# Designs tried in a protein design chat: VH-VL binders against Ureidoglycolate lyase (DAL3). Part 4

Target 1, 195 residues: Ureidoglycolate lyase (DAL3), of Saccharomyces cerevisiae (p32459)
Amino acid sequence: MVTVVAETLTKESFEEYGTIISPDEEISRMQNLEKGANQGTAIKLLQVSQVENKSTSKVPNWNLFRCFPQPHLNRVFTQGSNQAISHSIKVLEKHPCSTQTFVPMGRTSAEVAYLVVVAKEIGNKPDLSTLRAFTCLGNQAVTYGLGTWHAPMIVLGKEEHLDFSVLIYESLDPDRPEKDCVEEHYSDGDVCIII
Key: E = the ipSAE of ESMFold2; O = the ipSAE of OpenDDE; V2 = 0.75 times the mean of E and O plus 0.25 times the DockQ between their complexes.

## First folded at step 1 (VH-VL)

Design r9 (framework fv_recibokibart; at its last look DockQ between E and O 0.02; V2 from the best seeds 0.00; counts 0 for: pae E 16.2 > 2, placed apart)
Fold by ESMFold2-Fast, scan of step 1:
Structure r9 (fold): chain C 195 residues (1-195), chain A 122 residues (1-122), chain B 108 residues (1-108)
Amino acid sequence: as target 1 above (195 residues)
Amino acid sequence: QVQLVQSGAEVKKPGASVKVSCKASGYTFTSYYMHWAKQAPGQGLEWIGEINPSGGSTNYNQKFQGRVTMTRDTSISTAYMELSRLRSDDTAVYYCARESRYFGWSYAFDIWGQGTLVTVSS
Amino acid sequence: QIVLTQSPGTLSLSPGERATLSCRASQSVSSSYLHWYQQKPGQAPRLWIYGASSRATGIPDRFSGSGSGTDFTLTISRLEPEDFATYYCQQYGSSPLTFGQGTKLEIK
């Protein structure tokens, strides 16, 4: 039985689990804010995420996930419980041969839009002693590192759904699905996140 | 300087509509939810609703549902609240306020407009 | 909807005294969702305490907030003349967002 309290997603707090694209955090660290790119109309930041490919595929896939809020989580921010919410995690997954990047669509830094739950690996299973949870703003993207176990996307907030553009290298071999994704399942109450 | 500047006082007849503006400056307009609140003379504050200035999505207090419409114009960093079918008990100062994020789930109204007095009289 | 009840409705004190203002919720509110605003006559409200206990920028140390569940308190350890105003609590935990009716702090 493991319970962790969700914390705010930052570049530093996530570095053991992967990388994040965090525009406001990146911009706040810049010394020179001149719009030197795109003929004076853009600030360009290089190499803001780390993508890695160990799969046999040389071509990445852009997948689309339309994620729906679970009723108890949606209501925390609109019409729900006013106490801290305990959310039970049913599945952690990993992609053995590729990082996976989730870029949210249609939300802003004005709200917390989703929850990321991660753990490091021990013996080809999640190391629950390293379990952490992060609340993510609508303009933040996450890249799970190789070997990082993570929960399927958990949507928060007031909207009916949240779409993610998802970048991954995958073989899509129907005879060996474990090359692309491995799952570990948990009983209700065994792994809980306090939001 | 971060600032919200509202339109001037209005006098309306019962049954009319009023549209109050709230012009933001000194910050990225689309990065913060905007809220509207009502304060009748000598009374406390009542929440009317909110708008996400980025996508334009809104949530209204049921008491005003069907009579209130919130919009924004991102090109001029301005939010609007329109209240229709005005009644005498709509006489109040109306405030816009910016929602700011704090650690955890603490969303509070950190910057307020100066208020707009709307008087509904026959 | 969550009803916030503030007590007392009016608190009459002199400068130098301690003030204790109560805000009671009809159902449990996470401390992260409970805020206090100060309003002076003819002015807009101003954020004073957020998340039950955190002072907003520029708010003097004599102000402190506390509480959890259904009971929240705003304390002013030693009143200054500029502290006499109406204070409103607010919850952000449930829609519709609601404010208490206010406690008016007035000079005795």
Scores: ipSAE 0.000, ipTM 0.513, lowest interface PAE 13.6, mean pLDDT 87
Fold by OpenDDE, look of step 2:
Structure r9 (fold): chain C 195 residues (1-195), chain A 122 residues (1-122), chain B 108 residues (1-108)
Amino acid sequence: as target 1 above (195 residues)
Amino acid sequence: QVQLVQSGAEVKKPGASVKVSCKASGYTFTSYYMHWAKQAPGQGLEWIGEINPSGGSTNYNQKFQGRVTMTRDTSISTAYMELSRLRSDDTAVYYCARESRYFGWSYAFDIWGQGTLVTVSS
Amino acid sequence: QIVLTQSPGTLSLSPGERATLSCRASQSVSSSYLHWYQQKPGQAPRLWIYGASSRATGIPDRFSGSGSGTDFTLTISRLEPEDFATYYCQQYGSSPLTFGQGTKLEIK
């Protein structure tokens, strides 16, 4: 049994697993805000996340994910409880040939919107000793590094759903699905996240 | 016995095209990816590309992109590699190789053709 | 593309000796995607080690593969006369698939 406590997502904390797009964090680090874009009406920050393609596909896919909070998670948030929540992870997946970026849509920095669970690899399996979980704000995006093991998206909060724009390179070859996604399954309670 | 048998040696002039065949036997032809590799005289191996089991999809090394065409004739369990606009540095032994499906995601070449020498000379 | 560099280019040894062949990748490669092939003159390559450490069918146990990340090794514990050949490492963790330049194991 592995249990980890979710921590706040930051650029530094996630570096071993991928990259994040964290607007408030990025802007707060800026020393010179005068480099405006759009004729001074915007701040442009370049290369805030790293995308990598090692697949046979040359064109990335923009996919749309509408994710729903699981009932037990939604109940806790809707009831306004501050009690810690235990959530069991049943599957970790990786994309061996592409990074995967999740950009939440329609949420703000004012709330925790989703949970990210990641692990490094040992052999061909997730190294659970490196398992970490992050609570992500509504305005933070996550890019899973190449081959980073991660749980399917876990939506938090009171809202009915959370939409993600997802960038990924996929071969979509039915004869070789493992090139796009590999899964490792766990029994209930084997891997738990405290939120 | 599982085997790949390739067509015979070819001699071509620069600018010409060559089409090498690879006939499979002893296994279900339509269940395996087929790859092609190039080996220049005294040199190492270079991957050319792959064709999926149905023959409907190919992936080529960019180095050969635009000059190579891989096809399959499932009725006779034969894979083809055509290389056009030949030049002297295309002189090499060309191999077809079956990608093993039994190694999971290892994608190794477990069966090779005997090779086809293609000589390009003026 | 991922460049695989093998060393040494030529290895001269005698039967009975231990052989160590190196394959270094320009970037990290999953062990599942690193393979070794043996090739003798005038013959096609033959799969030898797959997934960095698994022997192909019929390959003697004197052969072993190891490594991870960017460094991989093929080891022959005790050379037999039939082991003298060229060995190639290969990766398919990233497109395009690439081979090392080969190590020629020759008899001293």
Scores: ipSAE 0.000, ipTM 0.535, lowest interface PAE 15.0, mean pLDDT 91
Fold by ESMFold2, look of step 2:
Structure r9 (fold): chain C 195 residues (1-195), chain A 122 residues (1-122), chain B 108 residues (1-108)
Amino acid sequence: as target 1 above (195 residues)
Amino acid sequence: QVQLVQSGAEVKKPGASVKVSCKASGYTFTSYYMHWAKQAPGQGLEWIGEINPSGGSTNYNQKFQGRVTMTRDTSISTAYMELSRLRSDDTAVYYCARESRYFGWSYAFDIWGQGTLVTVSS
Amino acid sequence: QIVLTQSPGTLSLSPGERATLSCRASQSVSSSYLHWYQQKPGQAPRLWIYGASSRATGIPDRFSGSGSGTDFTLTISRLEPEDFATYYCQQYGSSPLTFGQGTKLEIK
């Protein structure tokens, strides 16, 4: 039985599992805040997240995920607070040949909107000793690194759903589905997150 | 108990270098940025720079660029600040401070070391 | 860089009085990145107010912070003997991180 307490998502906390797009962190650390883009109405930050393709496809998929909170998660969460709400993880999955980027839509930056659960790999399975969970704000996006094990997206909050724009390279070979996604399943209570 | 404990006072001559240590306890050292600040006698606070202990990346105040080096040893939860080519106006108390991530995006310094007096004798 | 100018430089008041400390930025600072610290002689600074208006843990409710844009204020509603210290404002909305020069609050 493995139990992990959720942490606040930051660029640094997530660095071993992938990259994130985190506007408030990026802006707060800039040496110079000039509106030099879009005819003087925007600040452009380059290369804030890393996309990688090792699939056989040169064309990425732009997918839409509409995600729903489970009943016990349909409530307000406070970032960084231990609320003692337990959530059992039944599946971890990986995408061995592509990064995968989730960009939430429709939530404010002041709102905890979703939970990301990740692990590194050992012996072609999730290394549960590296299991971590992160509460994410509505203005933060996550890019899972190549082969990073992760739970299906977990929505938090009072709204009935959260939409994500999702970028991933997929082979979509019906004879070789494992090129795109590999799953590992767990029994109820074996892998738990305290949120 | 969350704590930052700094190395003891140093007396140096002009042109020398000093390396101040800051040992963290009671929290996960690699999860929080560490900052260093200078306070000359009777003066206010001046930011020197920051280090991310996880990857070791640094960001220095340009006023100290070229003379300051910040490092860390994650195995003993210790941050270091080295200041070279010391001058008499480097005489000051030097503080380490932890940037909090529990305030969301505020990035306030919620834990401070006790300070290290560095005296540069002329 | 953003210059934080605190006024007055020294504020002499008696216990029981109301204190108002000002911090003015040379350009706009998000209130989320404006913080206040208290420092007594021979001691390290202590986080007092973060995000312009939120009290750090254990800070008495007689302290309040307010402001936005370029103008920020720390108010002490009724001074106690332990409140006499130097107060610094700080911004981290733009690098480099800067502090105000401090306001020394001393007993009249």
Scores: ipSAE 0.005, ipTM 0.461, lowest interface PAE 16.2, mean pLDDT 87
ESMFold2 (binder alone), look of step 2: mean pLDDT 93; pTM 0.951

## First folded at step 4 (VH-VL)

Design t1 (framework fv_sotevtamab)
Fold by ESMFold2-Fast, scan of step 4:
Structure t1 (fold): chain C 195 residues (1-195), chain A 119 residues (1-119), chain B 112 residues (1-112)
Amino acid sequence: as target 1 above (195 residues)
Amino acid sequence: QVQLVQSGAEVKKPGATVKISCKVSGYTFTDYYMHWVQQAPGKGLEWMGRINPNSGGTKYDPKFQGRVTITADTSTDTAYMELSSLRSEDTAVYYCARGRYYGSYFDYWGQGTLVTVSS
Amino acid sequence: DIVMTQSPDSLAVSLGERATINCKSSQSVLYSSNNENYLAWYQQKPGQPPKLLIYWASTRESGVPDRFSGSGSGTDFTLTISSLQAEDVAVYYCQQYYSTPTFGQGTKLEQL
């Protein structure tokens, strides 16, 4: 029985598990805010996420995930205001040969839109001593690092669904599904997140 | 079995550059940050910097910033630490160490590489 | 940087007796969001690299004997060896990982 309290997603806090695209955080760190790109109409930020491919596929797939909140999570969550809602994690998965990037569609920076739960590995299983959970804003994208254990996408908020554009390299070999995804399952109450 | 194996001892003159390697086995190289720690003779441990082998992203302690360069070669599962403009004060044992979790504590260490800087 | 200060600098303890090493951080290493102390303890014997003993202030690393325990929270931490054995003679270091990693100066534990 492991319980962790969710914290706000930042580039620094997530760096052991992967990378994030966090526009407001990136902009706050810039010294020159002049619109030098797109003929004076854009600020261009380079290399804001890292993708890696160790699979046999040389081309990435763009997948679409339409994610639905579980009933107890279909409610407003405010950044920095802990409502003490408990959520039990049923599965953690990893992608051994590719990073996986989730880009949310149709939410704003004013909304806590989803929850990311991650862990490092021990003995080919999630290391629950490294378990962390992050509340994510509607304009933040997450790239899970190669081999990072993570929960399937968990949507928060009052909306009925949240769509993600998802970038991954995958072989899609039906005879070797473990090359693309490995899962570890948990009983109700064994792994809990407080939001 | 997790192993971090470092290159052998080096003797350098002041002003030279040293590059030491740390080859890993027994785990997925890109799943953990690799850190470098200096230990001068009779002194404690000082963190120098780290690399995320998955992204190539590095961070360095200000004391070494500008002189230290940490790199990783994912094709050979090897991390490198290069220290330039060597001074006699850089004489030390250098360790690579695998970091766990955010902010990093170190569960596996290389055997250490002694670098001696003398004229 | 967070400064880590250990006490005492050296300690001599008879076999079978209790050894206590203290570590103080210049600011709190307790992260309120997950209620964890970002503190580790290492053992280093002459000619060897450091060996991880304790992480998260009180969690014992796999394979470390149960005579080793860590305690404390915030800024004040303790490593305890309940019954000293000959192989425990070493230098012990605390380390914070709340921010850029920093180590204490070390405590040399000798057999009396």
Scores: ipSAE 0.000, ipTM 0.443, lowest interface PAE 18.2, mean pLDDT 87

Design t10 (framework fv_sotevtamab)
Fold by ESMFold2-Fast, scan of step 4:
Structure t10 (fold): chain C 195 residues (1-195), chain A 119 residues (1-119), chain B 112 residues (1-112)
Amino acid sequence: as target 1 above (195 residues)
Amino acid sequence: QVQLVQSGAEVKKPGATVKISCKVSGYTFTDYYMHWVQQAPGKGLEWMGRINPNSGGTKYDPKFQGRVTITADTSTDTAYMELSSLRSEDTAVYYCARGRYYGYYFDYWGQGTLVTVSS
Amino acid sequence: DIVMTQSPDSLAVSLGERATINCKSSQSVLYSSNNENYLAWYQQKPGQPPKLLIYWASTRESGVPDRFSGSGSGTDFTLTISSLQAEDVAVYYCQQYYSTWTFGQGTKLEQL
């Protein structure tokens, strides 16, 4: 079927799928590193992510996801090093009416902490010809664009779990769950990521 | 009012590099993508690339990748497009154009800069 | 890479008559999640930059006369000028912004 090799998450590589909060990348692109905020102790960067709401809910929800690595992924992954570990994707989902932001908690930029898998849309289904996978550092956050298909969060590393603070607009209407989330399922081995 | 003001016409020799500026006013520079579009004499519009001034992130059309560099200076609200290894086929009017965040349609355009590459 | 094809390449229309310009995309530019067509139309007069006329296939930009209208969905789009005025003589371009940015080759509208 489809196999893609995971690549390093960057602002430019992700822009067709959404936005990211990538502090080291932001800082590396600045000419003046003056600490002008918090009385000389901070650099303030504005509007580092884009959140969009097309739902009827006007109030966002902060959700907490405690994510556990699958056994074959419960190991160290280093940025720029290919371990040649294969991972099969079982589900891609989209949120038709809201962006969704995942902010990792308690990890650093020292190692790869999670995997993001995304695709654009064709005919109300994921367009697998646009499938991409990104290895993400512990200090990077991702915002999936409105209607971007993505895999449920995949945790990497030796830690027992990774917590995410998750921002989304959702109606939580039990009679209309498809307004908040639509899923497409895949058989084992049909969609594979090499890490 | 929103204004995009580009630098003046340039005449270059084949193999040279040109750098065109686009100074903006009337809006917050970092709220919109800045795109660059090439139009050869008597021909249509070709997208070259864009920058997100908030992040410095760029994206280029494969036709220009390796020769084009787009930058932004947030202290002066100015975007730049640099095109290297100029050929006679690069003779064109170059436009900067403002796009919505995520790079949607182009609502404001600069006046254009004519670059002539002669040999 | 979405290819945009316009038809006709050129069109001559008498003042007061209807002008119709077509645009076809090689792939659908309808984003079903928000039910929007990522399609815009621009007008360009000689020596001037392009001017935005229509976005989201059918939404008229502020200040654009109501004789201009956009229609269509998915892969087939139309720009209509209901009653041609002399100042409408120009080249018209469609543009998709669904996947990167691609323009049609342009349609030259002249007065008959």
Scores: ipSAE 0.000, ipTM 0.445, lowest interface PAE 18.7, mean pLDDT 87

Design t12 (framework fv_sotevtamab)
Fold by ESMFold2-Fast, scan of step 4:
Structure t12 (fold): chain C 195 residues (1-195), chain A 119 residues (1-119), chain B 112 residues (1-112)
Amino acid sequence: as target 1 above (195 residues)
Amino acid sequence: QVQLVQSGAEVKKPGATVKISCKVSGYTFTDYYMHWVQQAPGKGLEWMGRINPNSGGTKYDPKFQGRVTITADTSTDTAYMELSSLRSEDTAVYYCARGRYYGYYFDYWGQGTLVTVSS
Amino acid sequence: DIVMTQSPDSLAVSLGERATINCKSSQSVLYSSNNENYLAWYQQKPGQPPKLLIYWASTRESGVPDRFSGSGSGTDFTLTISSLQAEDVAVYYCQQYYSTRTFGQGTKLEQL
């Protein structure tokens, strides 16, 4: 049995598990805010996330995930507050040969929109001693690193669904589906997140 | 101890169908792909196809596509290979083999089943 | 389709001497991202199924004697038996697993 309390997603807090695209955090760290791109109407930030590909596919896929909140999570969550809502994790998965980036669509920085649960690997299994959970704002995107175990997307908030644009290199080789995705399953109450 | 035990030798006429079984023990059947390999007398090894026993998903070499069918019965931990429209050139020893590390190479093999096609 | 070609087709080696078997792929079986060669070697004795000897071009399977070694990268691979023993008389096959699975035609090793 392991329980962890969800914490705020930041570039620094996530660095051991992958990278994030966090626009307000990036902008706050710039030395020059001159709008030099798009003929004076944009600030262009390069290389804001790291993607890696060890699959045999040279072309990435853009997938669409329409994610629905579970009934007990279909409510407003406030960043940094422990609201005593417990969520049991059923599955952790990893993509052995590709990073995977989730970009939320239709939410803003004013909303806690989803929950990310991650762990490092030990012996080809999730290392539950490294388990962490993060509350994510509607304008933050997450890239899971190679070998990072993570829960399938968990949506928060009062809306019926949240769509994600998802970037991944995948072979889609029916002969080797485990190169694209490996899962570990847990019983109810064995792995819990407090939000 | 891991073992793959195949059914006994078969003698068939041209045009017939043969079905060979491969019963496994000593490991979880659904954790590994099962492959089938043909070896004609005095010839080398030729991969025919495979099944993922967990999903039933199959893949066949184009040379055998349309004549070979591989199935799995998870209740008896048994894989099957069925080859139809038999020709004299199909006279061979047929092996089942367990795929290791994403089914790349084969760590355990059945003892082989001789199929003779003669008129 | 990756074609695997072995050489020689057969060879005879005296007990205690070195045996060398070559395998060439029609295209590279080296995956550059992980620097691994997707190549295995098998031994087959008459009336028996093949037995795995080497995988990832140079990794010995558990229980395989130290006299067996694999080497090479990309398209050119070698299986070496440093000191032939009587029980090593067999046919040897290379196999690629970079794209599907294809075997070489086999090399028959006989005692001189």
Scores: ipSAE 0.000, ipTM 0.448, lowest interface PAE 17.1, mean pLDDT 87

Design t13 (framework fv_sotevtamab)
Fold by ESMFold2-Fast, scan of step 4:
Structure t13 (fold): chain C 195 residues (1-195), chain A 119 residues (1-119), chain B 112 residues (1-112)
Amino acid sequence: as target 1 above (195 residues)
Amino acid sequence: QVQLVQSGAEVKKPGATVKISCKVSGYTFTDYYMHWVQQAPGKGLEWMGRINPNSGGTKYDPKFQGRVTITADTSTDTAYMELSSLRSEDTAVYYCARGRYYGYYFDYWGQGTLVTVSS
Amino acid sequence: DIVMTQSPDSLAVSLGERATINCKSSQSVLYSSNNENYLAWYQQKPGQPPKLLIYWASTRESGVPDRFSGSGSGTDFTLTISSLQAEDVAVYYCQQYYSYPTFGQGTKLEQL
């Protein structure tokens, strides 16, 4: 039985599990304000996430995930709330040969839009002693690193769905599905996140 | 018509905390950064920090040594600047100012709030 | 920090005459990739907040009279009022936004 309390997604807190695209964090870290793009109307930040490919595929796929909140999660979540909602994790997965990037579509930076649950690896299984959970804003994207175990996307908020543009290198070999995705399953209540 | 309306003048003792409000109207509050600028009597303008009301993300000038906190309430379209551990040199007019395109030049300003710090 | 220095500290100009205010930055505020100068000018009258006049060194804010113009590039900038009117008596500030915003010390413009 493992229970962790979700924390705010930041570049520093996530760095052992992958990289994130976090615009407001990037901008707040800048020493010089470089508004040189789009004729002075944009700040352009290069190489804000790391993508790795050890797959046999040389071409990345952009996949679309339309994710629906579970009934108990279809509500507004606010950091520092006196209310605590428990969520049981049933699956952690990893992609052995590719990073996987989730970019949310149609949510704002003002709202908690999804939950990311990650763990490091031990003995080809998730290391639950390293389990962490992050509440993610609508303008934050996550890239899971190679070998990082993670829960399938969990949507939060009052909206009926959240779409993600998802970048991955995958072989899509029906004879070798384990090259693209490996799963570990958990019983209800064994792995819980407090949001 | 865009307007930024600030709370009234404050008189505080050294060591106290002051919280100034800036209520906006005439535009979408979350589309622009809100900045705070200090102007000591007879002196120039000093940038204190800003908030992105859409994300709550803040950036501050280090000279205030962690004494400044900027917040925003999107339900009332109001930005706040809280300055703690007040010193006599904090006596100044404080302005809220709107930044265009998340930029740091300011097209609309509040009327200013005079904060006097005296024993 | 980018230090902004204005000159003169004060000047007196007769109505209808040209007023020129200079602003110098301690480092270039020209972003070479887009060829834009990150420089603004403000007017402040007693008891009032600053009012934006010019941004991007030479772009006039909507509603600002055409007698106001900005020029310069890199480290040396000028605000010009081609024909002074009585309502132009004020303190003028330059401001860079290439980095954290910093302002010049101000130039007090008086009517002769």
Scores: ipSAE 0.000, ipTM 0.428, lowest interface PAE 19.6, mean pLDDT 86

Design t14 (framework fv_sotevtamab)
Fold by ESMFold2-Fast, scan of step 4:
Structure t14 (fold): chain C 195 residues (1-195), chain A 119 residues (1-119), chain B 112 residues (1-112)
Amino acid sequence: as target 1 above (195 residues)
Amino acid sequence: QVQLVQSGAEVKKPGATVKISCKVSGYTFTDYYMHWVQQAPGKGLEWMGRINPNSGYTKYDPKFQGRVTITADTSTDTAYMELSSLRSEDTAVYYCARGRYYGYYFDYWGQGTLVTVSS
Amino acid sequence: DIVMTQSPDSLAVSLGERATINCKSSQSVLYSSNNENYLAWYQQKPGQPPKLLIYWASTRESGVPDRFSGSGSGTDFTLTISSLQAEDVAVYYCQQYYSTPTFGQGTKLEQL
């Protein structure tokens, strides 16, 4: 039985699990905000996330995930109760041969939009002693590091759904599905996140 | 405990509009989507659309788009389905059905409302 | 639209015997990210609304007898009634919710 309290997603807090694209955090740390790109209309920040490919596929796949909030999570945000929420995690998965990047679409930095739950590995299983949970804003993207265990996407907030553009290298080899994804399942209450 | 109670049978002429209600009890109305499903006599089930009672957001199957309007009244815990420009092919039993946000499978159904469209 | 096709259209089974109903989707209803099949099964008796039996392809709804089981993945699914009871005479529908919900045409189960 493990319980962790969700914390705000930052580049520093996530670095052992992967990388994030966090525009407001990147911009707030710059001393010079000159718009030197796009003929003076943009600030360009290079290499803000990292992807890795150890699969046999030479090209990435862009997948679309339309994620729906669970009723007990949506209720709190919709009704404005602002009380602590307990959420039980049923599955943690990993992609052994590729990073996986989730870029949210249609939300802003004004509200928490989704929950990311991650763990490092021990003995080819999630190391629950390293379990962490992060509340993510609508303009933050997450790249799970190679082999990082993570929960399937969890949507928060009032909206009916949250779409993600998802980048992954996957072989889609039916003879070797374990190269693309491995899962561990948990019983209700064994792994809990407090939001 | 959970109940979905629909309004009674309707008989309409071609070209008319029908509006049927679905009053819920035994759960928090705004925690679940409300869906509407059509079943023509001797035929299978066809999804028409749904509403999120909390946001008022609706989605409709393209086959009914433009003729169907689904609404919800949170003060009375009642969902409505309005179907306009009725045709004889619209003669059917109409069901309201409760669905979860993360999956459109239906755990509780209303008793059904027969709508007959005849000249 | 994802087209759901059931087989057979009708089936007669003796009390105590196994009944098997099949359902095929025109496209996979398995979501690779969460490894879940977006498929449900319903029972409908004359004059009644459908009753949920199974969701996520194999999860039995609370209160449904354990003689009902669901199996399959991707495009091919099966509903099994291990030992038919008289009360099981009904029309059975599969339904996908991977995209806009669609139902199979139904399988009428009768007592032989």
Scores: ipSAE 0.000, ipTM 0.455, lowest interface PAE 16.7, mean pLDDT 87

